# Designs tried in a protein design chat: VHH binders against AFG2-interacting ribosome maturation factor (airim). Part 4

Target 1, 202 residues: AFG2-interacting ribosome maturation factor (airim), of Danio rerio (Zebrafish) (Brachydanio rerio) (q8jhh5)
Amino acid sequence: MPGSALLSLQQELRRGFEALKAAKDTFDGGHAECQELVSSLGNLAPQLKALKQVQISETPLSGFPCLQQRLHYKLSLAVDALLAKLAEKMAALQKVWDAFAQQVFTVVQLYEKNTDALDISVCVSRSAVCPSVSDMLEWLQDADRYYRLQLMQSRLLLQTLTPTDLTSMETAPNRWRSVRSARQEERIADALCQVSIFLETE

## First folded at step 4 (VHH; framework vhh_nb_b201)

Design b25 (from h01b with G55S)
Fold by ESMFold2-Fast, scan of step 4:
Structure b25 (fold): chain B 202 residues (1-202), chain A 126 residues (1-126)
Amino acid sequence: as target 1 above (202 residues)
Amino acid sequence: QVQLQESGGGLVQAGGSLRLSCAASGRTFSSYAMGWYRQAPGKEREFVATISWGSSTYYADSVKGRFTISRDNAKNTVYLQMNSLKPEDTAVYYCAAGSSPEEYFELYDSGSYDYWGQGTQVTVSS
């Protein structure tokens, strides 16, 4: 009867790591795509600042104010388009994290439900082809926490991106890069490497 | 395709207020820049106000501080709140929708908009 509980848990762990692979691919690609969009916003900020510093002539030339307003409108629409694309990318990342988080929740609940049926020695045992249940649960929960925090930090950063705060827009590329943790990214890559053989077995 | 239906026009005394509404039918209302234009008898159609995909606004100098353009993407509706109306504001008001964010330099020109409403008459008595 205990072997049945372990097999069910192992099956859900495999699903969890397949979801992690999908999440990693989507977050890696999405972060890169957002980096490009945010870099474009950073390039527009100096242009908008320059327009605000333009002195108008004392000569009442009717076309001059209209041209400056027209250029400002054009740049503002470019900012709006980039922000809309960023919002779309963030929504896609949220959806993928929601799916991954749900899968992690399912695995953790299954483990807790079967705690009394699973010997601790089974949960900490490992082999060349199968990491321990304890290690695998920890890796999935760590990845879940990391992606949740990355999404939260990304959303807070995007909330600062308005045409009225050009300094925030200009510094956004550097701030966007900082939402990723090299250490956490390596830990996730290592975990996926450690479970590679486990994922190939039924 | 997009169809635009305008409402809220009428007769109002100078100094009064009117709120124009433009209901849009179509799949992706939020992807359109929306504008208001007006045409007085014997004059060419002139730009009044525009609102972008991200709700950035641009106004004609003649209406700045008096008119406010806004949009409700959940209701697929654009509004023009007109305050401190003057007899010179008397015109047929047209709602317009433009589909291209990258060619927006010309969006205040009537030829830049893909879709137009039938217009609503606003008459401001002196």
Scores: ipSAE 0.000, ipTM 0.240, lowest interface PAE 12.6, mean pLDDT 78

Design b26 (from h01b with R27F)
Fold by ESMFold2-Fast, scan of step 4:
Structure b26 (fold): chain B 202 residues (1-202), chain A 126 residues (1-126)
Amino acid sequence: as target 1 above (202 residues)
Amino acid sequence: QVQLQESGGGLVQAGGSLRLSCAASGFTFSSYAMGWYRQAPGKEREFVATISWGGSTYYADSVKGRFTISRDNAKNTVYLQMNSLKPEDTAVYYCAAGSSPEEYFELYDSGSYDYWGQGTQVTVSS
């Protein structure tokens, strides 16, 4: 029966939006944490560059052999520690997106399998408190595409971050801020607001 | 449990080359800094080279320009390529692994390393 197919689809849509809520919370927090780590990397790059240009033999520290090499290694260890933390944060974001994307895939497949039972007039019926099936599918797919793009761009940026490429490290904070789209973030927040009553329905 | 196994040592004539390997198991290799130390008869262990988990390297002055440290995280192995060997390089060479807590450690201090191998003998004839 069509009613049975609609109820099954609505249950999977609720799971989809719960997964979206989890993804949004994790991406919002994770992006902010990564921004701080990337900013720390940006601050270390000028220090590494300055150290490379210092002639220790002409400073008060000239009596300490290998000081420049020791300081460079210690700063490189700081870079490595920050890169390790960034990799860990990115892995967590990837895991959350994988779970969300899988749920979106499940909802879309269920919709496609039951298209004959889900008359178009049923799929476009909506109210201010109960969005249409069509709208909800579109919002989930839009969020999936957005977070996938954000992860891809973030990973590409992080792949440029090495202790030997100080220019990429210095510019990374500004590039990291640009990964998020204010418009897409607002659209996701609006979608979650519009489904809030639907998610609380028994 | 944790094991570090060195190989590649031997007898070589001055000016020659050797490559040492250290196979690691029982810990998350990619999260550890790896180092090489050596000990000649009647002397204390001395630092030779280190490589961080991110690939940054540091060398003792006595070997800089002659030795190269590298790592292969897929194989859990660290290498020491030794070129232009001198009789003074004769020693037992030890592989070491240092943990990755957030604190910066003094890499010349053997106490900064949590795990050590059993060593491999390198003898450079004059």
Scores: ipSAE 0.000, ipTM 0.272, lowest interface PAE 13.0, mean pLDDT 80

Design b31 (from h01b with E106D D109E)
Fold by ESMFold2-Fast, scan of step 4:
Structure b31 (fold): chain B 202 residues (1-202), chain A 126 residues (1-126)
Amino acid sequence: as target 1 above (202 residues)
Amino acid sequence: QVQLQESGGGLVQAGGSLRLSCAASGRTFSSYAMGWYRQAPGKEREFVATISWGGSTYYADSVKGRFTISRDNAKNTVYLQMNSLKPEDTAVYYCAAGSSPEEYFDLYESGSYDYWGQGTQVTVSS
């Protein structure tokens, strides 16, 4: 029955937005944590450049064997550890997006399966307490695409971070900030605000 | 939280070779710097070699050119290939894992490593 199809769809939409709330919280925190790690990488790059340019054999430190190699190794360890932590954070964000994307896929599939049974006027109607089905589907799909794009851009940025390319490491903090879209973040916050009563009513 | 288990120790003649393995379990192995230390009877613990997550290596002068440290992050294992062994290399060899290098991390300080294996005996006869 059409009525039961709409109720089932509304139930899956609620699950979708609960998943979106969880994804937003995790991505907000994860992006901030990655920003700190990337900032640390940016700070290490000038130190590595300075160490390479210092002729320790020409300085007061020239009397200490292997000091230059030891200092370079310690800085390289710090770089490697930060890159490993970034990889772990990215894997965690990927897992969270996978779960959210699967829930979005589920609600879209349910809508498509019941398209013939659902009246279009019902799907586009709005009220003060309930957004339209069409609006809610669009918001979930937009959020899914945004987080997918953010993950892809983050991975692409991480691929440029190698110990041999210190310029990429130095510019990484600014490039990492650019991965997030203020407009898309605002749109997700607005969508969650608009569905707040819908999520509590049922 | 990680656990470390060494293997591959034994008796070998001077000039021979031996390969030590250290298997790590628990948390993500690839985020840790891995090291080898050794301790001979009546002597203090001595640094041998270290390898970062990305493969950067550093060796004690006493083993440089003879020993090679490597890691397989897919197998959560670190190796120490020991060539041209000398009687002076006789010791219990320990695998160690260090947290991410912070300002307090020093590859020569055993206190900078958070996790240690039980050790494996290497004996080099003349």
Scores: ipSAE 0.000, ipTM 0.281, lowest interface PAE 10.7, mean pLDDT 80

Design b32 (from h01b with Y58W)
Fold by ESMFold2-Fast, scan of step 4:
Structure b32 (fold): chain B 202 residues (1-202), chain A 126 residues (1-126)
Amino acid sequence: as target 1 above (202 residues)
Amino acid sequence: QVQLQESGGGLVQAGGSLRLSCAASGRTFSSYAMGWYRQAPGKEREFVATISWGGSTWYADSVKGRFTISRDNAKNTVYLQMNSLKPEDTAVYYCAAGSSPEEYFELYDSGSYDYWGQGTQVTVSS
């Protein structure tokens, strides 16, 4: 019974780290894509601000009918397209995190259910080919908390990105860069490296 | 497929206010530009207001300062708040959904919209 409980837990841990690998790949790519979209929004904000501050009737361009309306409309369309793409990318990241978080929850529940059947010495035991159960659970939970925080901060930033708040759009690229933690990214990469042999020994 | 249902029309005295709602069903509502058009008896359909997915708005000169278009993407609904109504505002009001046009002059082209509601009657008495 102890052996079967450990094997079941190890199988769920493998699924957890496969889910983490998929989440990392998607978040890395998604963050980079969103960085490009947010940078484009940052570039459009000063242009829209400048257009609002220009008295077209006081310039040589005042001779062209609806020019200010055409310029504003064209720039606003570009903003809307970028915001739509950003929302789409965020929705994809949300789905990937939900799948990962669900798998982490499953592993933790299985561990808690079998706590009485698992010797603590087994849970802290390490080998050349397998990290301890305790280490693996910690790494999965830490990654879950990190991606949850990243999504929360990203959603908050997205909510401030409106065509009517040009200051928020202008500062968004800097705020977007700060969402990712170099230390946490390194810790996740290291965890995936440490479980690489474990994942290949089904 | 997107389906549109208008509500909120009725009879109102000149100087009064009405709020029109357009409930949308189907997929990709949040990626559509939403607009309001109106048609009085014996006249062609005319542009009233448009709102992009991101909330940018454009109005016909005849309604600027009096009408406000807004959207709630979570509720799949677009609204038209009509203030300081005039007898000339009497018409059937139609909700429309479609891709954002490339140039501002396309906003006035009803052909730029892929989906239309059945309309709601607004009557302003003098």
Scores: ipSAE 0.000, ipTM 0.153, lowest interface PAE 14.9, mean pLDDT 78

